# Ledger of designs, part 2: VH-VL binders against q9r0b6r508to684

Target 1, 177 residues: q9r0b6r508to684
Amino acid sequence: HIRSDFRHGAGGWQIRSMGVSKRPLQWSQSGLLLGLRGGEELSAPKKFLGDQRLSYGQPVILTLQVPPGGSPPPIQLRLEGAGLALSLRPSSLPSPQDTRQPRRVQLQFLLQETSEEAESPLPTFHFQRLLSNLTALSIWTSGQGPGHSGQVLLCEVQLTSAWPQRELAPPASWVET

## First folded at step 4 (VH-VL)

Design r10
Fold by ESMFold2, look of step 10:
Structure r10 (fold): chain C 177 residues (1-177), chain A 124 residues (1-124), chain B 107 residues (1-107)
Amino acid sequence: as target 1 above (177 residues)
Amino acid sequence: EVQLVESGGGLVKPGGSLRLSCAASGFTFSNAWMSWVRQAPGKGLEWVGRIKSKTDGGTTDYAAPVQGRFTISRDDSKNTLYLQMNSLKTEDTAVYYCTTDEYDILTGYYFDYWGQGTLVTVSS
Amino acid sequence: DVQMTQSPSSLSASVGDRVTITCRASQSISSYLSWYQQRPGKAPNLLIYAASSLQSGVPSRFSGSGSGTDFTLTISTLQPEDFATYYCQQSYSTPWTFGQGTKVEIK
């Protein structure tokens, strides 16, 4: 697995906006403050990039901390690689059990075609081609709550690899969406 | 300099009502979250409730013992916080402080500035 | 609700002493812990927030430490104005709750 947990800094993550000066991230040992402005995305450092084909069919897991009574904002995971680009939506969310305190929630983005936000299908095995030379992995959100009550903390990002758990991974499934 | 001055305390019979005021100055009141915190004579501190700024939704939250009986409101044009206390009980006897609140997901929720307090006595 | 327990309930100390007050939470509260000082007949005032961050205007002889369930307020060299009652407060879970207080008295 490839992991950022932010115990010792922003872990090489950066705010990215097209052709504009980088602005500093707000962070703590508990995580990054996920407060993106319009046109911004949070981009991953090099350790998440390159040949990531062993992660096909495995999740990218975002661990968030939400305030009492809050929910994660809508989040997309954006991938670029091998001349392709696509966006993913989360596979599922855990049901909340207690709303009176901050809680940790995980968003999972399964790295396969069933998680795409594409309107049209891409060529067969396009996901594996993209993962053969991943050039960007970034987090984007379409919504941001007002004031402090709408902010969330990004506590961990994990890219799962089939190498240590290959026999437990489900077979790839080709489903039209 | 931040200043908070409570008023409106006094003696009231059980079942009665009382309205407390907190006059604020030295900061932008309309941007602030505000709380009431009380202290029974010779006892510790107890959070009563909070009102958010309008920008953050203007909503209120209350501790269970006062839910449904107390109402927090604010008048941003007068820089004044209010506590309407109805159906008062003897256990509501306390000094009532108003506070400015800070909340940040990185540091938590705390009460950074406090008024001098106003005494409410509920006695038959 | 999260219960906060302070120890000791009271202590006697001399000017110049090092004083340590402990606060324990009934569950983990991360670092969402603040400390307040209340002098006799006065309103409380904030000393420490986020377990260890010193509020503006608070003397550097005050410090806070801890995370999870166990927290400590330390006064390195007690001064005459430090004879007061001290409260911890958690902000991990609503309702916000305070410890019962620790009274620091002149020995």
Scores: ipSAE 0.057, ipTM 0.619, lowest interface PAE 6.0, mean pLDDT 82
Fold by OpenDDE, look of step 16:
Structure r10 (fold): chain C 177 residues (1-177), chain A 124 residues (1-124), chain B 107 residues (1-107)
Amino acid sequence: as target 1 above (177 residues)
Amino acid sequence: EVQLVESGGGLVKPGGSLRLSCAASGFTFSNAWMSWVRQAPGKGLEWVGRIKSKTDGGTTDYAAPVQGRFTISRDDSKNTLYLQMNSLKTEDTAVYYCTTDEYDILTGYYFDYWGQGTLVTVSS
Amino acid sequence: DVQMTQSPSSLSASVGDRVTITCRASQSISSYLSWYQQRPGKAPNLLIYAASSLQSGVPSRFSGSGSGTDFTLTISTLQPEDFATYYCQQSYSTPWTFGQGTKVEIK
């Protein structure tokens, strides 16, 4: 598995605002702050890219911390590779609980041929091509969601693989931009 | 600085009544959910009950052992939380803590606050 | 009600030791789990919330993990001030039940 736990920094993740509101990537030991206004794109570092065919049919898991009474904003995962691109939606969303404490929720994105942007799934062969040379993995947020009254934190990103990944490079240094 | 100060504890006979108070300061009390937690001498922590903010309905929930006997209320104008205890039993003997929490929506930090506690002794 | 089973009830350790305390819920509580530290004669202090989030000001040697029913508090390198009683609490549903506690004593 490939993982970012953000314990020691942003781990090479970068942010781009999709709108008028621009902000730098904000990191804390609790995670990366997701924007509340406008859409944002979080780009995964190189360790998530390349040949990821072993992750076919496996979930990409985002762990979010949501404020009390809040819900995660709409999030999609975008994959690019081999000249192809597709967007995935989470398989399920947890229901809010009656608590005043923040909670961590996991969004799972199954790496399969289904695409949000297409009427029909991508042919398996093409999806395999995409995974064989993954050039971009990004988290897209709308910045607005039900019960989104406070900051949502991205606490962990995990790319699941069918086989154990060998030595992972140490987390890349980060600079808030 | 957040401050929670319990008062009203003391010695009471079984079947008696007692009202505890918790004076709060250092935060917007009216927005806070407040809880009572008790701890019998030499024992663990036991959740007693909770009252929500008025904006969240102001409803209360209680642990089964105190249901029907204890009542949690609040006076937002006085920044005070109350625990009315009726039909007290020997097993109600404990230090009673007032608690609250705070969430910073900008930073994502969460804080938990407790008072120093007040001792209630139920004995014949 | 959700029952919280904490283990062990007590343990002896030395300064520098790695200490692990577990808490099991009778049903899934997602990540609505907190860890508290209590010193004798004092009110409890929150260490971890949301199962694995470290409260501000708490030393990094404390960490929490788990989701669903099984949770763990870890002290990577025990310090003299860490000898205390620790409690887990679920806030998934009322009543917000506590574990029975774990007393960490000096060996």
Scores: ipSAE 0.095, ipTM 0.713, lowest interface PAE 2.3, mean pLDDT 88
Fold by OpenDDE, look of step 7:
Structure r10 (fold): chain C 177 residues (1-177), chain A 124 residues (1-124), chain B 107 residues (1-107)
Amino acid sequence: as target 1 above (177 residues)
Amino acid sequence: EVQLVESGGGLVKPGGSLRLSCAASGFTFSNAWMSWVRQAPGKGLEWVGRIKSKTDGGTTDYAAPVQGRFTISRDDSKNTLYLQMNSLKTEDTAVYYCTTDEYDILTGYYFDYWGQGTLVTVSS
Amino acid sequence: DVQMTQSPSSLSASVGDRVTITCRASQSISSYLSWYQQRPGKAPNLLIYAASSLQSGVPSRFSGSGSGTDFTLTISTLQPEDFATYYCQQSYSTPWTFGQGTKVEIK
């Protein structure tokens, strides 16, 4: 698998603000700050790109830290390659926030062409062509969230390989799925 | 420094009304969820209710014993939390605490803050 | 509502003792469990949040464990200032209910 844990820096990730206000990428040992108003595009580094056909059907997992009373903004995963583009939605959404404690949640995006979570589904042939030459992988956040509740930390990004994985370790007790 | 100061406590007859205030300072009040917790003399802690920030909808939730009688509100321009208590009962006698939490999203530090409380005595 | 059952209601211990307090939730609350300490005549102070995270400034002799329904607060070496009443609280869903409390007294 390919992983970013942000323990030692932003790891080549870059941010582009799509709203009226531009901001630099903010990194801490806890992760990357996301979810500001106006919408954002967070672009993955080169290690996530290239021929990613071995990840067909496998999940991209985002681990987010959500502050008390907060909720993750709407998040899409955008894939680009071979002149094609596809946007994926998470297969599950975290439950509404009604706690006073911070929490970590995981969003999973399955790398598949035909899904209700796909904004623009592609024929299998075109999706394979896209994965064979992935030129961009980006996390898109909506800037329509109210106030500060949409701010979260991206703590980890993991791209899973299609090779048989033994067992996914159960999430830590502090992680909500 | 975060500071919460409750006021408005006192003696009231059953069926009476009282409004408590909590003056907050040292943090961005408008972003904070605020809660009331009470403690009857010699008894345990009892959650009274909570109000969310306006950005999170500003909604309130209450414990069953006070539902319909107590109302939590806030004035963000004054950094003040309120507890309006109507139809008071003897069992409402308690020290009432104002509470809040603070979280730094970048560092992950979490803090919990309580006032020193204000005593409400409901007696005939 | 989630009911929190705390045990024991009271215990006697000496300075230097290992003290364990348990809290059980009527349903799973994940890790949304906090432990508070209250000294006589004082407001409660947060010791542990998220079941096992130590509040800043709290001595390392305090620790929390557990998830789901069963939780434990441990004081590894009881100190004179630790004689107090301790409460667990769930913040998984409203109402944010407390346990009944555990009074730690001097033996």
Scores: ipSAE 0.139, ipTM 0.693, lowest interface PAE 2.2, mean pLDDT 88
Fold by OpenDDE, look of step 10:
Structure r10 (fold): chain C 177 residues (1-177), chain A 124 residues (1-124), chain B 107 residues (1-107)
Amino acid sequence: as target 1 above (177 residues)
Amino acid sequence: EVQLVESGGGLVKPGGSLRLSCAASGFTFSNAWMSWVRQAPGKGLEWVGRIKSKTDGGTTDYAAPVQGRFTISRDDSKNTLYLQMNSLKTEDTAVYYCTTDEYDILTGYYFDYWGQGTLVTVSS
Amino acid sequence: DVQMTQSPSSLSASVGDRVTITCRASQSISSYLSWYQQRPGKAPNLLIYAASSLQSGVPSRFSGSGSGTDFTLTISTLQPEDFATYYCQQSYSTPWTFGQGTKVEIK
């Protein structure tokens, strides 16, 4: 697993307000503030990039703290590699609660061929090519969300690998044997 | 600085009544949800009840042991929380704490505040 | 009502020890779980909220984890001032019930 918990700072992540230049990350003791006006692009550090074929079919998990009675803003993941790009949506969305206390929620994004920006999923071969040379992983947020009355904190990002990184991954199903 | 100061505790006989007050300062009281928590001598914490802000309906909820006997109310003009205790029982003997929380929607920080507590002793 | 069960009720430990306290809810409470510390003669102090968020000013040796029904409070390296009683509380639904407490004593 590759993990960022933001307990000791930005952890190499970079943030850009939508349509605006890069800015310093703002964080609390609990994580990075998200959901600023206009939306944001949060770029992953190098440890999340490179050959990520071992993460095929595995989830990228974002742990968020949402304000009382609130819900996470719309969030998507953008992957780039080998001249390809795609956007992923979370597999599920949490429901708001009637409470005065904040809560933590997890958004899961499966690393698979489906793309919200394409009329059809990428062929497995191309998706695997993308993962084999991942040059960018970014979190895209909207500044506006239903039931959102305050800032949302990004508390953790986790990329799951099916196998130890030093082990050879089994051949993909698209590889002819 | 947030301050919660309980008062009104004392000795009362079973079946008697007592009203506790909690004077609040250092925050926008009218927006706050307020709670009472009690602790019998040498025992654990027990949630008594809660009152929401007027903007959130101003409704109250109570723990089963005090339901129908205790009433939580508030005077926002005085920044004061009340606990009216009727039909008191020996098992109601406890230190009663006034509590509130605060969430900063801009920073994402969450805070929890307690008073020093006031002792209520129900004894014949 | 949601019942909160802490384990253990008490434990003995030494300075420098890793201490783990668990809290189990009778039903899922999502992440609406707080941990409090109470020293003798004092009001409780919030340590952790939303299951794993550290309250401002609380030392980083305290951490919380879990979701749903099972939660854990961990003190990575016990300090002299950490000998106290700890309580979990759910705020998922009223009544906002507490666990019975865990007393951390000096070995």
Scores: ipSAE 0.341, ipTM 0.780, lowest interface PAE 1.4, mean pLDDT 87

Design r10
Fold by ESMFold2, look of step 7:
Structure r10 (fold): chain C 177 residues (1-177), chain A 124 residues (1-124), chain B 107 residues (1-107)
Amino acid sequence: as target 1 above (177 residues)
Amino acid sequence: EVQLVESGGGLVKPGGSLRLSCAASGFTFSNAWMSWVRQAPGKGLEWVGRIKSKTDGGTTDYAAPVQGRFTISRDDSKNTLYLQMNSLKTEDTAVYYCTTDEYDILTGYYFDYWGQGTLVTVSS
Amino acid sequence: DVQMTQSPSSLSASVGDRVTITCRASQSISSYLSWYQQRPGKAPNLLIYAASSLQSGVPSRFSGSGSGTDFTLTISTLQPEDFATYYCQQSYSTPWTFGQGTKVEIK
């Protein structure tokens, strides 16, 4: 699995904006502050990119810390690759928790057509083509800074792979039939 | 500068009602969470309740002794916080302060600005 | 609800003394702990948030420490304006709760 936990820095994550000045991420040992402004998205570093076909049908898992009385904002996971682009919604809603205390929640984004935010999701071939050369993986929220309850920490990002041992690369022995 | 000014305190009989106001200035009131905190004469501080900003849902939470009797509301157009106090008891006698609830995801919540308070006396 | 217990309830001290006040939470509250000062006849004011962070304008003679359940406020060299009542308050779980207060009196 490929992971960012932010204990020692922003992990190569950056704010990306359309035609506007870049600003630095706010981070701490507890995570990255998800306070994205309009037109901003949080872009993943190189280790999440490239050939990620082994993650097809597997989740991207975001671990968030939510303050007392707060809620995770609406979050989309955006993917670009092989000239294609798509967005995903969470595969399931967070489990109920006592909102009166700080809490850790996980959002899962299944890398599969059923998670796309579109009436006509990409065909399986195109989704897998996108994953064969992933050029961007980013986090976007539909609302900017609504005050206290929209501020959450991103504590961990994990890209799950179907290989049981992450350090082995899949062989390219069968690339055509 | 941030300024909070409470008003509406006074003498009221048990079972009566009273409405407190808190006039706010020097910050964006509509984005703030606000609390009421009370202090009985010669006693300690007790949180009464909170109202979130409308952006954050505008919902309220109350301490158990006042639940169902007190109502917190806000008027963002007038930068004013209200506390409606019904079915008052002698135990509600206190100075009532309005406060701002500041929040930082890295450090938590805290009450950084306080008014000077308004005295409510519940006595026959 | 999280209960906060302060010790001592009161103490007598002289100008120049080092003063410590303790606060214990009934459950772990991480570092979600604030300290307030209330001078006689005045509203409370924030001294410390997040257990150890000084509010802007608070003199450096005030310090806070602790995490989990046990917290302390220290005044390294007591000044005449420091004779007041001090309260801890948790912001880990609603309802927000205060300790009962510690009155620091002139000896």
Scores: ipSAE 0.060, ipTM 0.622, lowest interface PAE 6.1, mean pLDDT 81
Fold by OpenDDE, look of step 12:
Parts: structure tokens; C-alpha cells; sequence
Structure r10 (fold): chain C 177 residues (1-177), chain A 124 residues (1-124), chain B 107 residues (1-107)
């Protein structure tokens, strides 16, 4: 798998504010600050890009630290490649909690054909084309949240592969070479 | 340094009223959730209620035993938390603590603070 | 309401002992569980929050584990200052209920 844990920096991630409020990416050893007012686009570094067909059907996992009483803002994962674009929603949303302490939650985005931008799913072969030449992976936040203005800390991003890295397994039969 | 100092405790007769105060310092009070916890003599801890920050809606919640009798409020301009206690009962006798949490989203640090407590005795 | 049940209610131990206290929630509270220590005549002090996160300044001999309904506080090597009463508290939903407490006494 490919992973950013933000322990030693922003790791090449870049942020673009979508609203009126512009800000630089804020990093700490605990993670990247997200969810400020106005909406944001957080772009993944090159190590997440390229041929990612081995991640077909696997989750991209975002680990978020949520402040007391807070909830993650709406988050989408946007994929671009081979002239195609796709937006994914989390497979599940964390339940709001009436808690006074911070919590960590994970959002999982399955790399599959379902899209928020189209009425019908992207054909499998097109999605495979996209993954074969992934040119952009970005996290999009709405900038709206209930508690603490919807601010959260992105602690980790993980792109999961179908095959363990230690196993030199042949490409899956569904992967066209 | 965070400080919470309770006051207003004392002796009161059943059916009476009392208002406790908690003076806060050393943190941004207006952003903090504040709670009251009580402890009857020789007994365990009992959550009384909580008030959220204004930014988080400023709503209050109470434990069932005090619901309808106790009111939690705050004056952010004075960095003070209040507990208005009406229709007091003997079982309300306890040391009352005010508590707060401090959270730094950037560092992930989380702290919990308690006052020294103030004794409320309800007795005929 | 979520009920918290601690066990044991009391225990006797010696300095150097490994001490384990458990807390069970009547329903899943995820990891929204805190452990407090209270010495006689003092206000409680937070030891562990989020089930396993050590409060700043708390000795590393304290640790917390568990999720869902079953939680454990462990003192790896009991010290003289650790003889006290310990409480768990859930903050999953209001009311934020406490366990009944566990008194750790000197053997």
C-alpha cells in the first residue's frame, strides 16, 4: 500500500481553498488541518499516482481526528486519469456522537465505478483506464461542519493494494496489460 | 495555568435553592464545554450536567436526578459557569466540581481539568 | 442511558503488583471511555481518555485498552501513590455516566 502519515511533514500534499478564505496548508506532527470555512481541495503527491490498477476495488482510507463534539465535514475523493474524472463518497459515514473527547475516525473510499458526477456508473474499462494512469487524487471538503466549524485533522491517507507488497503475485486476471 | 474555582456551596434546607459559581481562568473559556460533577460523601462520582460552547450550540444536558430542578448557564464575558439548584433534596448533598476539557486540534493534546469542589449540604 | 459497571469494587495489592480494573458498558460506546484516579480529599485526575490515550503527565505504568463494551485499566507496577479509587466514565452519549468505582487498597 501507499501511505502518508504526516509524521515528518506534509509529504507533498498541497491545498487549494475553494472559498473566499485562502490559507496555506497547516501541518503538525499530528496531521494536516482540514475543514476550514470555504471548502478545500487537498491534492495527493506523485507517489499516489500512476498505475494504480492493483487498487481496483480496494479502499482509500482517510484517518481523521475529530475534535470533541465535532464531526467530519462532507468529504469526497476525486480521481483523474486518462482524460476521465470521478468523485467518490465514503462507503460509510461516522455517526455523530455526543462526546466531550476527541476521536479518530476512518473514512473508506472504495475504488470502484460509482460516481457522484454521473447518473450512471463509469464503465469498468473506463475506470480501469483511469486507474492505469492516475494523474490526480484529491480530497475535497465542503468547509461546513457542525462543531468547531467542521475542522478536522487528517492523520493518515492509505491507498490499499489488492496484493501484499511482499508477495510478487502476478497481476490479477482483470488487470489488462 | 488552567484554574477552576467553585464557590457558593453551603447549608440549605430541603426545598431551598442555591447557586454555585465556577470561576475559570487560564484558557479560552468561551470555547470550552463545561460540566458539573458531584460526589456525595463517601460515594462515587455522579455526572450532573454539561453546557456546550456557544459555537457548538450552547446546549445543556442534565442527569435525570436533577432534570427540571438544576440549570447550568455560563457568562463568557465573566469566564464563569453557574449551577442554579432549585427544589433541593437531601440526596443532593455532595461536593460539586466544575470541569472542563481543553483540546488543541493541531497537536492533538487533550486535557481535563477539575476545580477543588464546593460542598453543598441539604439538611433540615 | 449507558450503565457502566466496574469490577472489582475493591482490591488489595502490594507495591510492585500488576493491577487490572475492568469496566463494562451496557451498550457499545466505541472508544469514548475515560479513566480517573481520585485520592482521598482530592478532585479526580484524568488518567486515560479515548480508552487508551494516556493523559499528559500521567506515568507510563498506566495503560488503557478495549473498545465497544469492555475496557481495562492496567497499572503495570503499582506504586505507593497509586493507592486510590479509580472510576471509568463514558462520554459516548449523555448522561456521561461513571462506573461505581474501584478502590485499590494496600495489602
Amino acid sequence: as target 1 above (177 residues)
Amino acid sequence: EVQLVESGGGLVKPGGSLRLSCAASGFTFSNAWMSWVRQAPGKGLEWVGRIKSKTDGGTTDYAAPVQGRFTISRDDSKNTLYLQMNSLKTEDTAVYYCTTDEYDILTGYYFDYWGQGTLVTVSS
Amino acid sequence: DVQMTQSPSSLSASVGDRVTITCRASQSISSYLSWYQQRPGKAPNLLIYAASSLQSGVPSRFSGSGSGTDFTLTISTLQPEDFATYYCQQSYSTPWTFGQGTKVEIK
Scores: ipSAE 0.202, ipTM 0.717, lowest interface PAE 1.9, mean pLDDT 88

